# Designs tried in a protein design chat: miniprotein binders against q9zu90. Part 35

Target 1, 292 residues: q9zu90
Amino acid sequence: MKTELEEEEEEEWRSVHEVLLIVLPYLHSLFELLSMIRVSRSLRDAIRDETALWTKLVIEPPLSSRLTDDILSEFSSKSAGKLKTLILRQCLMVTNKGLRRVVDANPLITKIIVPGCSGLTPEGIMECVESLSKNNHKLETLHINGVNGFTKQHLSALYTYLSSEGTIDLEVCPKCDEVRMIPSCSRESCNQKQRKCRGCWLCIPRCAECAVCLVGSDTESQEAACGNDDVLCLECWLVLPKCRFCNKPYCTNHSSRRHEIAITDAASRPSFECEACYYRAGTNPYEVDYQI
Short names: E, the ipSAE of ESMFold2; O, the ipSAE of OpenDDE; V2, 0.75 times the mean of E and O plus 0.25 times the DockQ between their complexes.

## First folded at step 15 (miniprotein)

Design o2 (at its last look DockQ between E and O 0.87; V2 from the best seeds 0.74)
Fold by OpenDDE base, look of step 15:
Structure o2 (fold): chain B 292 residues (1-292), chain A 100 residues (1-100)
Amino acid sequence: as target 1 above (292 residues)
Amino acid sequence: TDQERINDYMQEANELQDEGNYELAVLMFFLALFISREHNDKTMVAQIYNRLATLFSQLGEHEFAIYWYQMALDVATELGDQETIQDVRDELERIESQHE
């Protein structure tokens, strides 16, 4: 006879397991998975036994900075060769050898997304793609923006293994003839394949917020506080929070640079100071010509 | 409605956390998180990240708590939610001060 306590524990566990099965498919990253594993031994054991969960490996900040080749191999091995999706964002310590080890162990990978992985090289990526192209297998998605050193020759070689246009997030820019990411344009009139605004970020001025092209006589651009010649379209500029002193906004990607001003007055809109103004605070902030 | 579902999951998660049922609590927070992300409800996402951070702090998982707080802070900063920004910073400072 199970004790009432054992029955309650079993009922509770059943409920936990049922909800866990619902949650697991929707996990976004390894960090979320690891978080669950840290909650209890029971969750850890349940997750460990679910091999299907390890068919997708997503490592992104803040874990990215700590990911080594060995750690990557350890987690990828949990798929038992059934890894399909590998996403590594800004994993600076991952090398060609590390990626190759994962690919060789998981020949069914269909999606590789490695933006900002500066430890990788075009040659390393090529070797991985070549390996995956064995036995009539095809890689479906290869995002390699942020891997430096890609040439036209590298892209051409990659396309020998990858049959579909759009598999790779890098293209030859029609404006500068360099291999770069070509952003889409959010402008409806630009949704054509032969859009005039087709070009990399260096060749085509774009809103840092919405990526709309700022090409044409009617496109007013506003300066952002982001630096790096980031510009905003008027629509985005109007809605973004602006620095209290210089009236320049950060784009959403650089919003972390805001120095929030503790507003003592509950009625005042939250205001921030941009980095440039913050560091200038020793100088009269009012000497900045407010170009409204 | 999806909003009602989020609220229900959040309420249940909070109750479970108060009861010390961290396993179910975390799962309910994740359910709320998934719906919130689907709807691009960044405010709710930030709140859930903050709640998860608190939960991990209570578990003594300080490293994970810090990461969840950082995620909350990033989203709250994007939104300009000063209240959440300040709350999260205060909690981060508290955690850092206790481990020094």
Scores: ipSAE 0.783, ipTM 0.950, lowest interface PAE 0.5, mean pLDDT 88
Fold by ESMFold2, look of step 15:
Structure o2 (fold): chain B 292 residues (1-292), chain A 100 residues (1-100)
Amino acid sequence: as target 1 above (292 residues)
Amino acid sequence: TDQERINDYMQEANELQDEGNYELAVLMFFLALFISREHNDKTMVAQIYNRLATLFSQLGEHEFAIYWYQMALDVATELGDQETIQDVRDELERIESQHE
């Protein structure tokens, strides 16, 4: 027999469980799942029992810096061989063997997205994709930017293992003939037969923020504070915060390089100095010791 | 509107967190987070990360609190939000000084 307290607790759990079912399809990453598991044993048990949650495994910063091959294997095993999507962003400690172990245990994977995983090699990725192509299964998505050493021969072979509509985020740049990421461009003139802006970041000047091309006399480019000759389209330049000395902005991806200026009053405009201006001023050592 | 839904979820989550109903509070925060991400509302995303961090600190899950604060700090840095940056850094120092 149940007490009134036990009946109330069961009713509250049923209400929480109903909301959980609404939330589950929208969870993005492993860290979000792990966080919910730590809230209560009841949430942990409910999440553990939902095997559909474990068909997608997403690990990215900051958690990615701690991901080893063994930890990866542990979390991927929760899918019980049903893993379909594997996303590892900047997981520097994952090796070819770690990836192969996951792939061997999960033959239904259709998406492998491993940008910035410098512990992987083209040969290791080729072996994983070949393994997945067996039994009439074909990989649909392969993102490998940031893995060094891909050649044209690797790309040619990889496309034979993917589905006919499968995608790889690297291709041969038509301007420099190197295997590179070639950004999309939303500029209307690039979608027509008037001007071809198809080329990698080294060959085609592009906005560091939105990737639209900045070629031809009918475009304006603005210098970014990011360095390496990064430029911005006028539209992005206008909205991005600017260095108070040189009036150059960082793109969003480099915003952490801003040296933010302390604000004495909340009515003051937020401002920062870029690294170049900050350190240029800082190379003038002016120390006036307080002398008594 | 979706903005009103975000505000309602956040208000309910804050009240639930204050009452110690962490199970439902965390779920409300994630509902608000999903809508905020769809609209690329990074200011709200940083606020939700910050609230999740305080929730895990209240639970005694200090490692998770630190990670949620770091995620809030990263977004606030991208936004150039100096007040949020300083508030999050102060909380991180408080948690680390209390940990043995």
Scores: ipSAE 0.612, ipTM 0.880, lowest interface PAE 1.1, mean pLDDT 82
ESMFold2 (binder alone), look of step 15: mean pLDDT 81; pTM 0.762

Design o3 (at its last look DockQ between E and O 0.64; V2 from the best seeds 0.68)
Fold by ESMFold2, look of step 15:
Structure o3 (fold): chain B 292 residues (1-292), chain A 100 residues (1-100)
Amino acid sequence: as target 1 above (292 residues)
Amino acid sequence: TDQERINDYMQEANELQDEGNYELAVLMFFLALFISREHNDKTMVAQIYNRLATLFSQLGEHEFAIYWYQFALDVATELGDRETIQDVQDELERIESQHE
């Protein structure tokens, strides 16, 4: 318990470096770190001096579209072999070779999360998991949805190296017998019953927002604006913003497709148009007041 | 309280930004951001993303400013915050028209 004077003196003596040490462990992604590097040369140099404390590397859109094997190796090397968590979302240019290089240099990795990395193969993932399994080390999390070509045999082989069910985000769908991601369902009637709604997105109709199942005589749903006959449970439908013409909402993941209407005074009602209604109603993105 | 800490960090960051001390300003914005994320305060998260975007625009780092505005827009869209959506969309359109 410090006095007020001692706290004020400590606050006065904080430096950029000292505050950086407080911030660095809490960074969400590589983008946030790169943003700070662009602020000044002194901040860049201070960050460089502290990179040995990095145990997590997270690369997501938008940076994921620019990530090559060489760039991945450059950033992962800054952890000096102490990396524990590797998250690569939609990194289409990363190959099996690039991932293997990171894994070989970082034998303490416990989490690999690589959804949508279509340059990876099941065989490449198997080699990485095998490499990490040495010396009784066990991978705790492996998320690989969006990597093409996983079979039941691949899953069975992966589990010979892993500690428990639930480590991998893919399963064999009990309805179609294909390797799929099987969403959990929070519906109370399913939580208390045998797991009869267990199945992939193709086999079990589900709310596009919350993934709750929409099978059974006691479920109601409404069409979403998202296309592909996406539907929403009534609870999500009621809460989500609706297109002013067709009254259909987008799920949160597709909310960027809304055409928001500019509100220039306080008397105007806020609204948006879905993509289908926007182009049917004759609204044009190039007709804003500032275009010629 | 944590809300008072967030408010103090934001006020300090804004003052530092106005003085051109971008190094400490960014760090104070991140301190406020981490507390806001821990409490799942998405309204404050969107405000902090918007302030970071403005800071990077002032630095001339327009690509980074665009991405921070996109993050602000994503959260504001989830919240249905029409004023923030409008402000961020106007700024994104300005920057993209000027910088492709």
Scores: ipSAE 0.631, ipTM 0.889, lowest interface PAE 1.0, mean pLDDT 81
Fold by OpenDDE base, look of step 15:
Structure o3 (fold): chain B 292 residues (1-292), chain A 100 residues (1-100)
Amino acid sequence: as target 1 above (292 residues)
Amino acid sequence: TDQERINDYMQEANELQDEGNYELAVLMFFLALFISREHNDKTMVAQIYNRLATLFSQLGEHEFAIYWYQFALDVATELGDRETIQDVQDELERIESQHE
């Protein structure tokens, strides 16, 4: 029976390296990894030398805006060809050439998630998928929502390389016959394969927060501050923080657009100003007719 | 319990940070963060983000500190955690004032 003191001492003796090996698999993003690298040279060197840890590369805002093809190549090279998961969210500067370079260097990639990467094209994605499909390798996940220009022909061609339905996050919308993401509906009554609300975000109004369809006479929708005609169901609207001036909430995905107002009064509810109100601050914010 | 583990990691991280052992401190904060995320404990997540921001501020990594504070602020705003919002805003103002 190790004494409580021996157990406490054994907990004190965890080497930085041992704890690092436990932490690294659970990192959510490159930002978190870069954060660790900035703490010390020792951590930087340890992370650099652990090639097995670079099997997943996740680049998300706010780093996405700074990611170039060269930087992407630099980080992907750290896997020594063992990259399995590549997630690039809103990486506007990444090109087809950049993505292809990563794919060619990492033939074992099973997951590519590149939503909002507008610098990519369907042809570029196709070339990557074709490359990965060599030597009986199969891509398991391909999320390409936000890459513009996909046609039915592109999807059909992609499916020749991909074995399973559901690998791609894009479908032919049954309402408009365009290639788009078809969100699931969180409404229990809509969980059927032939749900009436099956359609892209342009064809079927949905809550920006919970993705419930807003189809039907009984579905009240509220406007969100997110812009782009984002709407919220009443339930989500009620619980989301609202702009102090216009009383519109952001969905959770756009919460970063909130301009937080310094709480001067401890009794005041945390309030933010939406981007639209913030830039209008030169005009009397109270002149907005609150049409209740 | 997972809550006990989070608390233990947070305590250890704080002690390590006070001792100037930033390497172990950051790792312990991340361990606490992972458990907190798994349990969807947004309150604890916001607190950990704030602590990480503070740690990076102490290291002179102001850019990273600002990002971590922003993450804390986002979560705290969602929760309506006034105390955390105020603390984070005060720190952001402090950092901004020092770099002007």
Scores: ipSAE 0.755, ipTM 0.945, lowest interface PAE 0.6, mean pLDDT 87
ESMFold2 (binder alone), look of step 15: mean pLDDT 80; pTM 0.746

Design o4 (at its last look DockQ between E and O 0.58; V2 from the best seeds 0.69)
Fold by ESMFold2, look of step 15:
Structure o4 (fold): chain B 292 residues (1-292), chain A 100 residues (1-100)
Amino acid sequence: as target 1 above (292 residues)
Amino acid sequence: TDQERINDYMQEANELQDEGNYELAVLMFFLALFISREHNDKTMVAQIYNRLATLFSQLGEHEFAIYWYQLALDVATELGDRETIQDVEDELERIESQHE
């Protein structure tokens, strides 16, 4: 017979376990999983035995900056050969050898997503994809933007190893004939092929926030605070926070460049100055006009 | 509505945290987080990151608390939320001083 303490512990564990099962489908990254493991022994034990968690390994900031080949091998070994999806975002210290070890130990991988892993080379990627193609297994997804040195010949060779619907996130740009990322465009006329906007960032002007094309005299755009003549479509411009002096917004990616101003009234709207206006704020024409 | 679900999960998580039921609290925070991400509710995401960081600090897991605070700071900076930026920076400084 169980004691009162033992019965209470079992009831609490059942409640935790039931909620954990609801959370599991939403668990995305290794960082989130490791965070839960640190909460209690009970969560650690439950997570250790959940085989569904170990078919996907996602490593991204903040952990990606610490990821070496040996650490990658340690975490991937928890998959026990069952890994199907490998996602490494901005893992600058991972080399061809580290990736190859994971691939060799996990022959069922169908998705390799390694954006910004500049320690990898086209040759290393080719070897991994060739290894996975054995026994009639075919890779379905390969995202490799940020890996330097891919050529048209590399892309052609890679497609011989992928499934018929397999995708690679680099393409030959139809405008400049270079291997580039070609952004998708959500503009309705482009989806219906009424506007020809297929091309890389260098060839097709696009909104800095949402990447819709800005080609043609009938598109509206506004200048961003980001510099280098970056522009925004009207829809993004309208919703992004604006500099109080020049009325230009930063795109989300550059939002850290805002110079916030101090206010003493909590009911006041938040305001900022863009970098350009901040360095001339004492002589800002808009401030002078407002004062007069 | 999904906003009502987020608010309910957050209230439950805070109560569980106060009761010392950190296991269920963290799971409820994650449920709120996933719904908030689906709706691109960055204000709520930053608040949840901040609450998770506080929870891990209370657990004595200072390295994880720092990482969650860094995530909160990133989103607050994106939003231009100066109050949250300052609060997170104060907490990061406090944790650093405690380790000294």
Scores: ipSAE 0.664, ipTM 0.900, lowest interface PAE 0.9, mean pLDDT 82
Fold by OpenDDE base, look of step 15:
Structure o4 (fold): chain B 292 residues (1-292), chain A 100 residues (1-100)
Amino acid sequence: as target 1 above (292 residues)
Amino acid sequence: TDQERINDYMQEANELQDEGNYELAVLMFFLALFISREHNDKTMVAQIYNRLATLFSQLGEHEFAIYWYQLALDVATELGDRETIQDVEDELERIESQHE
């Protein structure tokens, strides 16, 4: 029996405004914010008046494909120059001019995260960083993976404005000498700065499931059904469901490619057929009874 | 527990939605969503996305409904949750067919 006080407290918590104030700080994206605005006029008015909400702008799929420079400018203007965090994921229509306009209007930006924004260029990013570096302001985070065309010279120039290592998500790969993202390694022994597995995705084989490096004599790699030369560490390979015919697993990211076999027998573990085996269904060359 | 809180918010959101109180319903769904994300409960996240999609569909906000269904589909696909995938695809087809 909830006490009368607990019921009254629960009733008091039913103010839309009170709950809204709790929710607003935790909104993840502009999409979520816009969704709330579409629910009612009351929520729209409440959100409009909360200028603090606009200090972080996150645009990601599915809205990314529709974001133009003008729309970006419109939403960024709501911060009244107080934008701190700009996150644009896969915003293909955003140009250097669009980003520069936002940066010039918001000199206090500390985080720029623009992965997959293919309309941006290294030169455009450089101009933005230069602009933000005025008046002793420093950008703290710059994630530019997916912006094509970065050279060592561009990175070197960026570091003249950005004093801290780790501000930029791109590095010179020590293995191929190309500018790329260098993934972390999930292996505890690899958490050192001078890890042997330090390299880009092209240079260092990694488990498609857990991202552990597959470098060293003791690292057996197993092929995944995913294609694209995806490999798995032994530990992940052992626990992942395997194709009934070829005994190859999909990584979790590609698990949707499993064709489930309607097992008539209730006692048999759900088995799947991989796409490759499914399309080969006429001649199963791999009739190896892998009785697991 | 956080799971209990999620369940409570979901229950309340559903009740509020049934009552036509969409403002509080959406907020309660978001509260549940935030906790679920914090715990990396992708199953619950997908469910909440689906519920939000349904809510927006009921509001006549078909574009937003489609977006929320797409988010649900993406997560369900990652999880390999075929039932949820099928349900969401069916709903997407339904919405698309009604607006053609």
Scores: ipSAE 0.793, ipTM 0.951, lowest interface PAE 0.5, mean pLDDT 88
ESMFold2 (binder alone), look of step 15: mean pLDDT 80; pTM 0.752

Design o5 (at its last look DockQ between E and O 0.32; V2 from the best seeds 0.63)
Fold by ESMFold2, look of step 15:
Structure o5 (fold): chain B 292 residues (1-292), chain A 100 residues (1-100)
Amino acid sequence: as target 1 above (292 residues)
Amino acid sequence: TDQERINDYMQEANELQDEGNYELAVLMFFLALFISREHNDKTMVAQIYNRLATLFSQLGEHEFAIYWYQLALNVATELGDQETIQDVQDELERIESQHE
């Protein structure tokens, strides 16, 4: 016979487990998993036993700065050879050997995303791709932006092991002949007519918000408040909040630079001053002086 | 609406945290967090990161609390929210000096 306390504890765990099942599809990064594991033994055991969680290993800042080859091996071993997706963002301490150990232990990996992992080299990446290509297995995604030293010859060699052009996030820019990221352009005229907008950020002017190209006589653009001559396509410009003085918007990534002002009866939406207008207008010139 | 769902999850999570039911509180904070991320509600994201940091500090998991505060600080800096920046920096300094 169960006590009243034991029945209450079982009912509470059922409630936690029901909510956990709702949360699980959204949990992705190692930091989020580790955080929940530290809350209680019950959560740790439930997460440890949920095998679907360990087919992906996602490490990003701030945890990525502490990730060594040995620590990477420790966490990847929890996948028990079933890892399919490995995402390492800015993991500067991971070397070719560390990556190779994970790949060798996990032959089913289809996605490797390692942006900003400057401890990796093109040769180390090639070895990992070669290893994964055994037994007619094909890597579906390889994102290597920020790994230094990739040449046209490296890309050509990698594609002998890979199935499609979209697999690698770097390609040869047709305008400058350098290995670069080439942003996708959603502009309809480019998608259907294959306009010559293929080029890196240095060669093709693009919207700071959506990356659509801004070339040709049929495109219009407006300056953003973001600085460095950033521009926006008309479509993004129209929907982004504007500075009340100069009518320039920030892109979404720079929206934190807005100086919000009080909402009055006249405003249907919040209004703000951009940094340039805020400091030049002198609404509070002594505060501006101390902030500069 | 999704904003009402976020507010309900946050209210429930805060009550659960006050009661010491950290298991359900964390899960409710994560539910609010995922919806807030989908709506790009960075103000709410920073608030949730703050709450998670406080929760882990209460659990005695000070290293995790520091990381959640660092996430909150990053978002508050993007928002230009000087009050939140100062509050988070004060908490980070307190935790780090107490456990060096």
Scores: ipSAE 0.665, ipTM 0.896, lowest interface PAE 0.9, mean pLDDT 81
Fold by OpenDDE base, look of step 15:
Structure o5 (fold): chain B 292 residues (1-292), chain A 100 residues (1-100)
Amino acid sequence: as target 1 above (292 residues)
Amino acid sequence: TDQERINDYMQEANELQDEGNYELAVLMFFLALFISREHNDKTMVAQIYNRLATLFSQLGEHEFAIYWYQLALNVATELGDQETIQDVQDELERIESQHE
């Protein structure tokens, strides 16, 4: 017997608007938001009019490749200056000008995460941070891994505006003295502050899956299908699905590159074709022209 | 329990979808999705992605459907969920065949 309260709650949940207000704060990406907008005009109008929903903007693949400065400006304007979190993953067409427009329109941004946005420069990011540092406002999170060209001078300058170490995901690599991301090591013996494996991805070979260092004669590494010289530890390699043609696995982060193959045999493990093998066999059928 | 809530939302979403109430259906799927993500229930996440893909396919939003299916495939492949993989692949093939 549902309690009267459960029945009343079930009856109260019949309002699309009421349920929408509950759902909206938990959306993870712009893709999810756009998906809802495509369901109906009613949802579109409700979402458009709710400025509070646009306080976090997350754009990630596959939408990232189509995001222009103008589109970014359009979506960021919906916050009415109340944007707090901006996450742009691999947005290759976003420029310094585009990011600056968003920042200038949204002086309350506390989190900027722009990994892989190769159209950005250290100077462009610096200008944004400087802009946000006006009126005693402070940026709390700045992830800029994948933005090329950072120097020690740039990092030093950034830290003049930022209150704490750890706000930036880039460090000076102790091995090569270049500004890079320094991953943690998942190996228990390496959890010391001065671990021997402290270094960037170029200096210290690491498992692409678990980030364990592959330093030492006893560490066997296996090639991944991910490209970029990604390697896997034996433990991760053993458990990850492998391409049916080349027997190379993707790491979890690159699993989206798998071309799943319909297995006719129920007894066979799910098999996929890696991108490299797939393109050798034919054109990618999943080239979807996503219109934002 | 959170699992019961997920199941309830999924059931309601499916019923609403069958009734043609896509607005409320999608919202219920998202509610189920959020709880599933919070609990790191990747199996349920993959299933919900698949259901969302189906919903968008029914709406004629083929591009969105494809992306949701891809998300479902990614998660299902990580889990070795052969049933979900097969279902999603069958649907992708269907969509592709209709647009040739």
Scores: ipSAE 0.790, ipTM 0.951, lowest interface PAE 0.5, mean pLDDT 87
ESMFold2 (binder alone), look of step 15: mean pLDDT 80; pTM 0.748

